# Designs tried in a protein design chat: VHH binders against Uncharacterized protein MJ1408. Part 8

Target 1, 350 residues: Uncharacterized protein MJ1408, of Methanocaldococcus jannaschii (q58803)
Amino acid sequence: MSREANPFKKMPTILMPDELMAKALRRGEKVANEMRQKELPWLLKARFVEEHKVRTIASVVADNLQKVIDKTPPVRKLPKFYQEMVEVLVGIDDFKKSMGAFKWASELVRKLGNEYARKIRKARTPQQAGKLRKEFVGRVKSILEQIHPEMAFVAVAREKLKDLPTFKDLPTVVIAGYPNVGKSTLLKKLTGADVEINSYPFTTKGINVGYIGEIQMVDTPGLLDRPLYERNDIELQAILALNYLANLILFIIDASEFCGYTIEEQINLLKEIKDLFKAPIVVAINKIDLVDEERVKEIEEKLKEVGIEEILKISADKDIGLDELKERLKKIAIKEFLKDKDAENKELEC

## First folded at step 14 (VHH)

Design k05 (from z04 with V99I)
Fold by ESMFold2, fold request of step 18:
Structure k05 (fold): chain B 350 residues (1-350), chain A 125 residues (1-125)
Amino acid sequence: as target 1 above (350 residues)
Amino acid sequence: QVQLVESGGGLVQAGGSLRLSCAASGFTFDYYAMAWFRRAPGKEREFVAAITGSGGRTFYTDSVKGRFTISRDHAKNTVSLQMNSLRPEDTAVYYCAAIADYYGLEYTPHEYDYWGQGTRVTVSA
């Protein structure tokens, strides 16, 4: 259920040490002022005021740190797509270490709060109670400064991860091919007018998501639309994360070459994608209304030579072949989705 | 380079005691919860005990409660398991493990980030 949302979107703003300490001190002083209004003997009042101040400061600091942990999913329990995105964008090891630092600090601040509260209950003078509270505050400041690097790291990580796309746990088709081969037109024809643009790393155009019933269709402008050897290792890792999403690749060839790329160039891109992705590939030869049947046969034979067995001939503009394509995509994507679910269950079986 | 090195295993008679130790290096020890797991011959690894990074909480599987005590020494970066009133069914290879991104106790071995090589404990009747 809630697993469909971007798991990092709920992360709270990360306060730096001075900011968190200031918040805690302000809340502690408010509580102290309320406790000063109580009618108590002078020493007992001093003890209770300082004790409640310490408890409040400890709670504000520890709760803030714990809230970050509670609102941040453990990386090891994320779907593999999101695990790969964390590695690409921030680094899994540093992320895990930083969550450990938050947990350590939260627990330690609570422990110190309890210890100092007990010492304050035994204070012999109001001055001793105040000194103990000041000592406690100094120790909390030191703990926060120790984890300052991890707090800063998580703040940066939050900015990078909060806008990751949310994908439904559905059979998923990823669309590939050079620009202008008809991908966007085809997506609209197959799914309807409402295609949503979502953010994705290393593309300013985002990704387009649409649906055929319960089949998630993903168009990747700027990702799978040019030779992959042109990308650095980090960009390539972000593209490879799509392996954890895609149950089927739909590669679109422009038979007319009006897209600006020869059939040879388009097939070379197809071969690169075939090597990168585990998912099966369906090729749609688009714009068949603009070329001779003989040309389409030539393209089909070249595709078979490179190992493509699922080939459909379409024209998105003329609504040719789209019903057959839609049914073929559904059948294969559902089959592969269920197969992947079985494989994941077997790997966790212990 | 992360290392967890267990020691203190050996042969002991039923009713006896052993103290296992695990020396940690190559990571920020305080940020990690530490645990002991064991694997008896023909069995899978099972949780024995854990201690939080701060040392504020400890956890035990039911079969060892009251007999085993986990502790950690932050100055020496070590985790210890004091095993008292040992029984033949405690015979196993004992493993030290560490985990960083935790909310509560994690009982399942595959969730842990780092593992030691193990130390053998044999309890004779």
Scores: ipSAE 0.446, ipTM 0.807, lowest interface PAE 2.5, mean pLDDT 86
Fold by OpenDDE, look of step 17:
Structure k05 (fold): chain B 350 residues (1-350), chain A 125 residues (1-125)
Amino acid sequence: as target 1 above (350 residues)
Amino acid sequence: QVQLVESGGGLVQAGGSLRLSCAASGFTFDYYAMAWFRRAPGKEREFVAAITGSGGRTFYTDSVKGRFTISRDHAKNTVSLQMNSLRPEDTAVYYCAAIADYYGLEYTPHEYDYWGQGTRVTVSA
């Protein structure tokens, strides 16, 4: 299954107007120098040199801008998660507009290059040919200056978007719970330590991605490990974006409360997450090795009171109940994944 | 506020000509491709013509090729559709639309960012 890489990783570095122009002029001059060595009548030679210079400059600028376009995926073709992340991080409308500027400039410069090349071919004097070249260069500079804000925007956008995590188009389980409830330990145990750590632009903590066969496990430290009121707007939007990723939520409860949070606090977080996510929730009561059976039962009853139907008892540390958990996660995640895919396909047909 | 305002619609006889115009405001006009769509009675909205932001390329549905010409005026922020050799089947409400142009033009309406209210074109037999 082709590891679908972050679609924005291929975006090239954005050259600012001065940089791009300098590059283009250098190449133009190089070509001009080569053309100057040709044995041609004086006027013909002058035309030839200036024409090739103009064409080269136009090509360099236009191609550079086009390359950015070619390497930037259209937002509409992105998975919904990534679309939402674009919105959260940079704004989709602004991004589209800015990319539109690249397209406009690229096409315009190419057009101008052709026009001025034709004019230069008809120049009556070398001076006229030179003047036309200068005029062309001036216009290109103006065009680049016009789109400078958009170039800057895309440059910033690239920096933010390139760091988005890579998710595969697989059934995805998102892990949630307070810090120190054993999420990381559980993830490692379930995935056999095949965990990739990715940074999120909107979080100080990395996202952990692991795989259990064909299931993708995602741990989002810092996002789903605190109450919503402790989150900023960007984080909240990011959390909402996870709705497009998650086929299943695995919520981890620490039965021992050694994590520093009471069962009540943990259940409150669970409630919030339940309200935020469309995906079904499986709750794993972790660290059962540290508490008595009565306590576990009590917790289970409390969970049922809040409408949790899928409850598993585990100890990640002691490898208790992990196989059952794994099987249950697979079953539900796959089911939900298929359901979601069917729904998406129906939407596309309408 | 983004606005697209169509004009130029009306009643015309078969074989006649009309020129539609769309005035755009509230967005950076040059960075958007402009398109015309039409909706005939009882039919879905369909693509008619489009022009890139720079005006360098134009696209047409097959049924209007050779008869319709799309153009834009960058100075006036307008897009126009010259319709020649009109046919009764061209009867529709014509809509102006804008889309950020960076990865090709779309022929499906749902991808366009901005829409006008439309202008009615009626071609009599």
Scores: ipSAE 0.769, ipTM 0.924, lowest interface PAE 0.5, mean pLDDT 92
Fold by ESMFold2, look of step 14:
Order: structure tokens, then C-alpha cells, then sequence
Structure k05 (fold): chain B 350 residues (1-350), chain A 125 residues (1-125)
């Protein structure tokens, strides 16, 4: 139920056909050995042993398959972020088909278990009871081999999806800008030291999450800090999934250029991000304590030429302009968050 | 190409019977639950009946329970709806639909993955 948990983290390990069958056969033989100790007439003992072996094998196989289904919510019920991640990393149609295969196989194995158990109760010799059990096992093996591709697919999907980040359902600001423009310093100043690191596709650095009251702040090292034209289509889709989280983009410019990038280079990155995201953009001109006011005005004019309406002048190191920035971010992020919630509610009502 | 093709519709007098059939192709039939929906004149599509991928469970809307029977044939990749004791209220276009939703029955049309074009059933007084 909670939007704050990765729904794929709970998925069990996916066994391949041989592995699952071996597990079921071991459990079946254990039960058979226990049943052989009962004092029963010769034919009744054979029926009893083989019946319980069949029921145990059916239960182990069917329950294992059903558990995968039970621990994986339907794609259509996932938050939009996770729906996009399934499409990007795995493919929604194949994922759905594979879950259908698990359900089909689980139900069929249970049905066969019941059918063969009934036949075994009517066996006229111990040899017939054993033959029926062997036939049942052969049919279960065949069913598992039929769904082998879907089992393998789900195993791969689990590995790709289990480490996806968790996000709170809160107004969200995504921070962007070149390295060393002051993003991390600003994040810590705005949120305090309570920052969480989360995994995200196509970056080994992860993403940093912090909070200003009820505002979720996300810093994206390795994602929104270099030109995006170097990325292939699937990597771009993973970055664009942030559109389902971002209510506002905060782009940081280093007025001093000590970060190692010219103002022109920084504005070019801003333009790329503006093209990729639909969320509004606030630009913070950082390190204003290191440049004169004429330089800041020059940068501000260039930003207006790009179409940026929300511009703040700050120094994260000197605590200049941070209160105004906080209030501006809060106001815009909450407004956009509520607007997005209204749109989602209309889709759900339809 | 995924196809669901309905047949068996027509005109029938109240109290009569019809059998609808839906032929499926282009997807792994066994991995999908199958359903029938209907659209009466001037109304939205409504759920009629469904059957699980394995065929082990069936579901019906209250107004057709006891009168309609859904079944599937895995060898022929078909799903059928036997409609008995037909009423004028059953007049509608009937649609075959498929869903890979592994959580069970969906009553809402927009959740279904594949749809047929529909077959018309008219029940006269």
C-alpha cells in the first residue's frame, strides 16, 4: 500500500524449472518416507504414500509460483514512476505476460495434483499407484519447461527492479547543474545533515534525498550534471522518469566559474534540461559573494533570454538568500504537486 | 497481430438462447483471463462474465448469474458465452476481452489489454 516502499524489493528469488522441481521432489520424498512408517495393509499403504507425495509436490510447485505473484503488485496499480521503470528496464507487456504464465502454471499444477490424487486412491496395485505418480511428475516438469522463458524473464526483471529507489509522495524539487556549482552544499544548508542516498539506474553515485519540512529535495550526481546528448534512448527514458517525481527543477549556476565551466556552458546545460523536463525551473545564481553585481546582472540577463522567469541570487557558503529561496521553492513545488495530484485523480476517475 | 473475433450474435426472442464465441490469436491464450463485456444502447460497457487463464474459476455479474455460462477451449483458443433465458435487457453489443492481470478479475473495461470488435445481440419481447 505504501508509496514509500519499492514494490519489487519483496519479490522472492525465482527458481528455474529444474531447481523448483528438485525442491518439490525432495519434499515429496520426505513426506513419502514419513507415510511409509504407518501400519497399513499393503495396497492401502501404497495408495496413501503416493497420494501424499503427489499432493506435496503439487503444493510446493504451485505455492512457489503463486508466491511470486502475491509479492508483485500488478503494473497498472504501481505509481507512474515505477510503471515507467518497468517499461524502460524490462518491458511492461512481457512482464504482464510472464506473471500470467506463473498464474496459469500454478493453477494447472494444483488441478493436476487433485486429479492424480483421486486416480491414485482408485489404484488396483502399488505399481499402478507409482505409475500415476510418475505420470503426474512428468506433466509438472512439462508445465515448468513450457513457462521456462517466463521464469527466466522474471528472474532478470527482479534483479533489475529490486534496487530501484523509494520516494515519499511529497512535493519534490530536483536539483541540477554542473559539478562543483554548490549543489551538495546547498542541499545540506537547506535540509540539514539528514540526507539519504538511493540507487538509480545508470549512475553509480546514486541520488541524494533530503527534506525541507514536507518538501522532498533530490540531488542527482551523475544524472543531471553533464550534457545529455551522450545518452542513448533507454538511458534518457530512465532520466525522464524523474518527470513523474519532479514538481520543480532547481538549477544551480556558479557565478564565479570556479566550478570549471563557463557561464555559457552552464546555460547550455540548463537549456538541455529545460527541453527534457516539463516541471518549471527556478535558477539560483550561486557564489554571488565572489563576483560583483554587474556580473550577476549579466548572468541574469542571459537567463531571461533562455526564458527563465524565476531567478534567485544566493551564496550557500555565506548563507545569503537562502530563506527567500526556501520560501520560493516551497510555494512553487507545493502548487505544482497539487496540480499533478488533480490530474492523476481525473485519470483514476476515468 | 493480436486478434479477438466474436461471433454468434443475432436476433432472438425473449426466453431464447444464443451461444457467443470468441477466437483468439496472436498471443499466448493460456496466460490470459478472458471476459465478456456488453454495451447496451446509450450506456457504457459493463462486465458480464470472466474465466481465468487455466479455466479454474468463473465470474458473473449478478443479472446474468444462473443464465449465462462462460467456458474456454484451450485447444482451439476460443472462449464462449452460452446465454440462456434471454431478456430484452440483455440486448447489447457483446465484446470479448483479454487481460494478463495476475491479481484476478477486473470489472473495469479500461484495465483490459485486448479487445474484439463486438457482436450484436438483440432480444425481442
Amino acid sequence: as target 1 above (350 residues)
Amino acid sequence: QVQLVESGGGLVQAGGSLRLSCAASGFTFDYYAMAWFRRAPGKEREFVAAITGSGGRTFYTDSVKGRFTISRDHAKNTVSLQMNSLRPEDTAVYYCAAIADYYGLEYTPHEYDYWGQGTRVTVSA
Scores: ipSAE 0.420, ipTM 0.809, lowest interface PAE 2.8, mean pLDDT 87
Fold by OpenDDE, look of step 21:
Structure k05 (fold): chain B 350 residues (1-350), chain A 125 residues (1-125)
Amino acid sequence: as target 1 above (350 residues)
Amino acid sequence: QVQLVESGGGLVQAGGSLRLSCAASGFTFDYYAMAWFRRAPGKEREFVAAITGSGGRTFYTDSVKGRFTISRDHAKNTVSLQMNSLRPEDTAVYYCAAIADYYGLEYTPHEYDYWGQGTRVTVSA
């Protein structure tokens, strides 16, 4: 599956039992009408009509269910980020079970279709042939009713999963920092305004995705912009899921504090992010044009005290230090990306 | 709570027969494919046989084809393995396993969702 799009976007609309049966019966009747036009002896004609009706109904139902299966990616083959999203949004076990129900029903309906078709071919009277068809239809209805809860589940799951952001399988930099520190401005400046806004179920604010060459930049407004104690359990899980996406964290500090947060508050958030993410962190001290050099140095020293090694000084607004930042992000993100890929490959070999 | 409980193992002479059974509980049995795996002494766990949720398809490792038959009873939530013409190389602990099979039946153990504790089969020369 192309890692270039949300893998769930191709999932078809799930028809509920009544809808699917109605569709199948309509098609069956259409085929039956065509068969009725054939010049055949009475019994033979009756058998042919009922057989083709049964086969058509079976095919429509089974194929519909199979299509859902074919268009739904196996969870195990998904990127880890999307696996976690399935877990958080719907539950992997329930999702797998429900998809299993689709497979079970599809196979069983096909089997029954073949079985009843054979029986109808041996029917001694038109009435018997009709009775067998009715029996078959009843059994199909029963099967669909049995899996109705799972069909409903998958329908809901589809609605939730189809809106997940599209991430490319590229070195990825996740941007973090308090609101108004200049994240959005920086992203636009770095990417040349090639920013896409995607829906994210965990925030009312969309995710911003941009690209610098072959590097993916991700801004997650509302997730990585406030302390953990302000987050609910679902949000926390969503944040943790970003670990599977991020090869590098870019943390933005506003040197001027005009964002409404003190340097101390910003550093505290940085510490939390550092603890949550396995990826290395690059800190960009932003808005250096609004403060004196002494203040910038002071901030840099404080960052070093908390173990930050990669510190860059920038002004997104004034286009200061952006080229150096780009180069550094590329270098580190690519390195980490390759490292992660190697690790994944080793796990698959075991 | 999900449980898979194997039974039917024991000592048998070469050329003999055994029937293994696995009783499943705690999950919707019909939506899962069932499989048998085995682990011989000093070897890794290997795939033996599997049957789809509907019972419509069966799969076997090459070494047991024609000798072993996997079946399932939907009413009793059981899966069975009839083993005929047993050989010393069939000596192993046999495990029952379940997988939500919607994409493809896997032959690697790591993809299976639930496992039994196993039953020992010993085939004497």
Scores: ipSAE 0.798, ipTM 0.931, lowest interface PAE 0.5, mean pLDDT 92

Design k05 (from z04 with V99I)
Fold by OpenDDE, look of step 16:
Structure k05 (fold): chain B 350 residues (1-350), chain A 125 residues (1-125)
Amino acid sequence: as target 1 above (350 residues)
Amino acid sequence: QVQLVESGGGLVQAGGSLRLSCAASGFTFDYYAMAWFRRAPGKEREFVAAITGSGGRTFYTDSVKGRFTISRDHAKNTVSLQMNSLRPEDTAVYYCAAIADYYGLEYTPHEYDYWGQGTRVTVSA
């Protein structure tokens, strides 16, 4: 299964107008020099040289812009998560517009190249041929200058989008809970040693991604580990974007409260997350090895009172209950994943 | 505010000609492909013609090929549809649409970003 990479990772570096023009002119001159070596009558030679120069310049510019287009995924074809990321980070409308500018410029330059090449072939004097080339170059410069803002925009957008995490199109479990409740430990225990840390623009801690068979586990330190009222608007949007990723939420509760948060605080966070996410929630009561059975029962009862149906008791540190948790996560995540995929397909048919 | 305003519709006899025009404002016209769609009575909206931002490429539904010509004026921010040899089956409300699509032109309405209110074309037998 081809490890679906971040769809924006293949975007090339965006050359600014001056850079692109310099490149094109350099290549044009190189080709011109080669053509000057041909033994032709003076007028024919001049036409030949200028025509090839124009064609080369046009090709370099147009192809460069086209390459950006070709390597940039269409937003509409992106998974919803990535669409949302585009919206949050750069704006979809502006992004599309800017890419439209690339297309416009590429096509126009190509068209102009052909037009001027034809004119040059009909030039009556070498001077006229040269003049036509200059005119062409001037127009290309003007076109690039016109789209300069959009080029700059796409350059910035690329920088922001290229570092997005790579998620696979798999059933995905998003882990939530306060700091130090044992999320990282649990993730490691469930997935083994193959946890990948990815940068996420919305958190300094990055995103941890692991796999349990065909299930993707995602830990988002700094996003789903504190109350919503402590989040800014951008973070909130980032959190909401996870709705498009998560087929299941795994919420971790520390039964011992050694994490520094009371059971009540943890349950309050759970409630918030439950309200924010459409995905079902599985709650794992962690660190049961540190508390008595009565305490665990009390916590379980409190969770039931808030409408949690799927509750598992575990100790990530002591490897208690992890197999059961794993199986339950797989079962629910796969089910939800299939459901979501069916829903998406129906939307596309309409 | 983005606006697309269609004009040029009306009643015409079969075999006649009409020229539709769409005036665009509120967005960078050159960076958008422009298209014409139509909706006949009792039918779904269907693609008629499109033109790229640069005007370098045009696309037509098969039923209008050779009869209709789409063009755009960058200076005036307008897109036009010259309709020749009109047929009764061409009777519809014609809509102008814009799409900022860098990947390709879509023929499905849901992908277009902006729409006009439409202009009615009636072709009498």
Scores: ipSAE 0.792, ipTM 0.929, lowest interface PAE 0.5, mean pLDDT 92
Fold by OpenDDE, look of step 15:
Structure k05 (fold): chain B 350 residues (1-350), chain A 125 residues (1-125)
Amino acid sequence: as target 1 above (350 residues)
Amino acid sequence: QVQLVESGGGLVQAGGSLRLSCAASGFTFDYYAMAWFRRAPGKEREFVAAITGSGGRTFYTDSVKGRFTISRDHAKNTVSLQMNSLRPEDTAVYYCAAIADYYGLEYTPHEYDYWGQGTRVTVSA
């Protein structure tokens, strides 16, 4: 599976039972008409027509269901982030069960097609052949009706999952901080304005993804920009899911407080983020151009008191300290990425 | 509540036969592939046999091919393992397992969703 795209984008539209059956019957009839043109004895011709009709119907239904299976990634093979997203959005167990229904139906229809085809070949009369065909069609309809709930589920799941953002398998830095602290500006400056906006199911705001060389930068507006008590359960789960994406957290503090949040409020958010994420955290004190050196030092000391070791002073707007920040982010993100990959490999071997 | 309950284990002489059964409840049986695993003393749990949800395909480990037959009854929600020509090396606790897998059947235990408690099979020389 291409690690470079949303793995669910390739899922086909799910046809509901009536639609799928209609499609299959149309194709079956088309083939039957072609077979009716053959010059054969009466009984042989009847059997031939009905057999091919049954085979075609079976093939269309089974292949359609199989295509959904083939184009849907197995959850267990997904990156952890996407696995968690499946859990959050639709539930992994229900998803797996539903996909299991597709497989069951596909296989069963194929089996029945073969069985009825054989029976039809042995039919003693054209009427018997026709009856067998009708019986087959009835059973297929019943099978599709049985999995109708699961088909509907997968259809809904597809709609939700197809909108997940695309992340590359690269060292990833997730940006956090209150609104208007300069996250977007910083991202643009660091990435040279190479920022992609992607839809995110949990926010009305898109997720911003940029790249600095070989590292991926992710800004999640509306998710990591306010206290946890303001989040609903789904958002909270989404936040936790970012643990599987983030190799490093970049937390941005506005030294000027012009963002509308005090240093204390910002540090409190930082503490929450620090507790939620396993990844190391780098703090960038932003907008240093708007405050005196004493204020910056004060903020730095406060950050140290809360256990922050990596602190950089920057002005995204004035292009101060960005090169140093960039280098530091690269170094730490790459290191953590490699560490995480090694850990994953070890888990797979056990 | 999901339950898998194995039965049919016991003591048998080499060359003999046993039929294991597993009764499933608490989940949609048809959409799950069913499998038998076994754990011999001092060994890791290993795959024995599996059957797809529809019953259309079966899989066996090489050592039991031709001797063991897995089957399922959709009406009773049961899976069975007919074991013929038993050998001392077949001595193990046998476990029933279920997997909702649309991609393919796995032979590693960690991929299965549900497990029974197991039934002991002892084959004497």
Scores: ipSAE 0.768, ipTM 0.921, lowest interface PAE 0.5, mean pLDDT 92
Fold by ESMFold2, look of step 23:
Structure k05 (fold): chain B 350 residues (1-350), chain A 125 residues (1-125)
Amino acid sequence: as target 1 above (350 residues)
Amino acid sequence: QVQLVESGGGLVQAGGSLRLSCAASGFTFDYYAMAWFRRAPGKEREFVAAITGSGGRTFYTDSVKGRFTISRDHAKNTVSLQMNSLRPEDTAVYYCAAIADYYGLEYTPHEYDYWGQGTRVTVSA
């Protein structure tokens, strides 16, 4: 019911040529049997039966192909994030070509159905009517076999795309930082509820999504929590797709280094994230209850050297600084979200 | 490499006729709907006519309906625009375009996948 579902979940199961043809032939024979009950002279009955069998087969095949098109969102109308994911997972050009093949086949089968229905009305014998129907069926089978590669491609594409995460069109904060800096704990405290785990390509941990009112909070375990040298090109492209989602990055630093990474290592990861994303960054220095004020000040100064202007000092465990952090995240994320909407409108005016 | 190459443009008197042709190569022609757009001096590209991949349906902007006929030849991989009863306001550069991911008529140029370089049509009074 919700318009916020994954747009590819509505795609129907893709039938292969023999499956679709079998379905159409069963429906055609059922209609033929019903038509045989009419009281008509033998030749006129043969024409009537074969004509309606052809029309039914054509409709079943063409409607099935058209339904795939109708239930598959056009890539060009999707948010850019989903367009990028289609490119990464299946390839946009091949996807578009395959939709064109379905459309072509659907239209051609309808055209042939009409053509053969007219020929059958002129049949001079029941045998001629039956032969024309058999010729029509042969032509439909040939059309389906011709597009068999595209049907198979779409079936695979459906499997890959139906599990993509659903993101609401809301101001979005993406959380980054090394493992064990407190990201998941902080997410739960900021959102006040259990987070939802959603599938995401290239990570078995999925993504964690939560909300602060109208602010979408996203944590991506296994994606933004380790250096780039641990990524292959495909994983990097999936990470870069998050640029089309993120309005703000929240980077978490563990002041205590008990996460297992030095402040220098954590700042190096921050620099990589800063270079990957166009969104502004807010840094939260976490676990300030475990270190003295001088260490926090040192970390703050190093962050300013890197160009970070928004720095919050928190302890998720002790509920220190969380209200201010929440307010700051909302303000910045909403500002950047509205800025992106204005830029999108100007782009369309060109 | 995908190419759409228009031909058949030129200078013609009002009331006259021209036939534009567009040769397509480098893609599966049958899987694409084909369209003609035009750009009049000082204007943006506007939709003129389209034909579906199978050739079963055609579409026309109101100002050319009844005067222009779009057709396609699947054996030669060409789409044509027969322009009759030409008027000075038909003066424009005419572009051939192709689209695969297509649910209905697309009037917006940026939705189209492939474009030709255009052929100039000038209609004198």
Scores: ipSAE 0.492, ipTM 0.825, lowest interface PAE 2.3, mean pLDDT 87
Fold by ESMFold2, look of step 16:
Structure k05 (fold): chain B 350 residues (1-350), chain A 125 residues (1-125)
Amino acid sequence: as target 1 above (350 residues)
Amino acid sequence: QVQLVESGGGLVQAGGSLRLSCAASGFTFDYYAMAWFRRAPGKEREFVAAITGSGGRTFYTDSVKGRFTISRDHAKNTVSLQMNSLRPEDTAVYYCAAIADYYGLEYTPHEYDYWGQGTRVTVSA
């Protein structure tokens, strides 16, 4: 229950080279002004001022870069769902390379800061101390410019990743079906609570997350509600990431066809979803109040012919069959969830 | 295309020295930590030495400390392993590997992004 939110939410704002350098120089000058007020001999004061300026600039730059690394989770340790989202949205290899650039720059800036601070302590004149500090600043700026592409990449990646949905570690049912088959009405009736809208790639409606007790219900407007041939490869990858979350698929069929799609079109979409997901599928034949019992039986027969074993007959509007549906969903989702947890535990034992 | 090409292996008498070199291409060398692993006959790959992307830190397995020195040349995109005071137990195929310099050093071979094909080192009694 008390799982961490989206692992990318803690990522700090990414400063570009000029912004980070400006921040470091402002802090360095503030420290230098404080040091100038010390009662020290002329040369010792010059060394003291310039050394503290260098150490401050180095720390501000290196700490800022290291903070990005520290607050960005390593991709290899994320749950598979988030690993796939990183690949789809930004590219894992470029993300890893960019984190390497931040680490490289942070370590180099610290090394240079220490080297120049030691040289400044040995300066023979105030002019030499100032020259060394200016040289250090130039080298830091050069390092930041070298990693500018990676800093920009991480800034874009942060914007794409920070709003990814948080999913609880619970038995999860993903809802699929054409638009207007009654998915939204059914979700509201089953969960009873306000449904949270969360961002998900390639849908402007986001995804809806609701709960039936310990069961997490996920509705995906714009994702699992149209044929795969209408999707580009990137959209398909985002849809496939749901495999890492789904313990059960609930596919909704509109028996009346008032949704605008024939039963054959709806079954064709079902077959595509069946091929995409490894999770079991429960089909709910909705709007049975609008059709004859013979029509419902015809639909049920067609579903059995395509390999569907779990079929429920409901009307979300009329509250028909919803209690049985809830119990069926709970039983299957919990069973599949526990089976996945057992597989994970066996892998850890090895 | 990423390539790591090792060289410098060969046959050496115990107590002798060899210098291994690994030329890197096809990736941004500076952003990667570099490591040497070795595989003795009949054994798993094991960590030997590593150096951070910046070159600021080096790491060694206990059995080679004081005898082996890893270094990198950012201008030539090479990493080197100077092996002194060689012993018969150092006999192995030595592999160069690269990992994006993320959070810390990885000692497990599976975590590394790029690998060379190896260079054989044989130390005779």
Scores: ipSAE 0.374, ipTM 0.782, lowest interface PAE 3.1, mean pLDDT 87

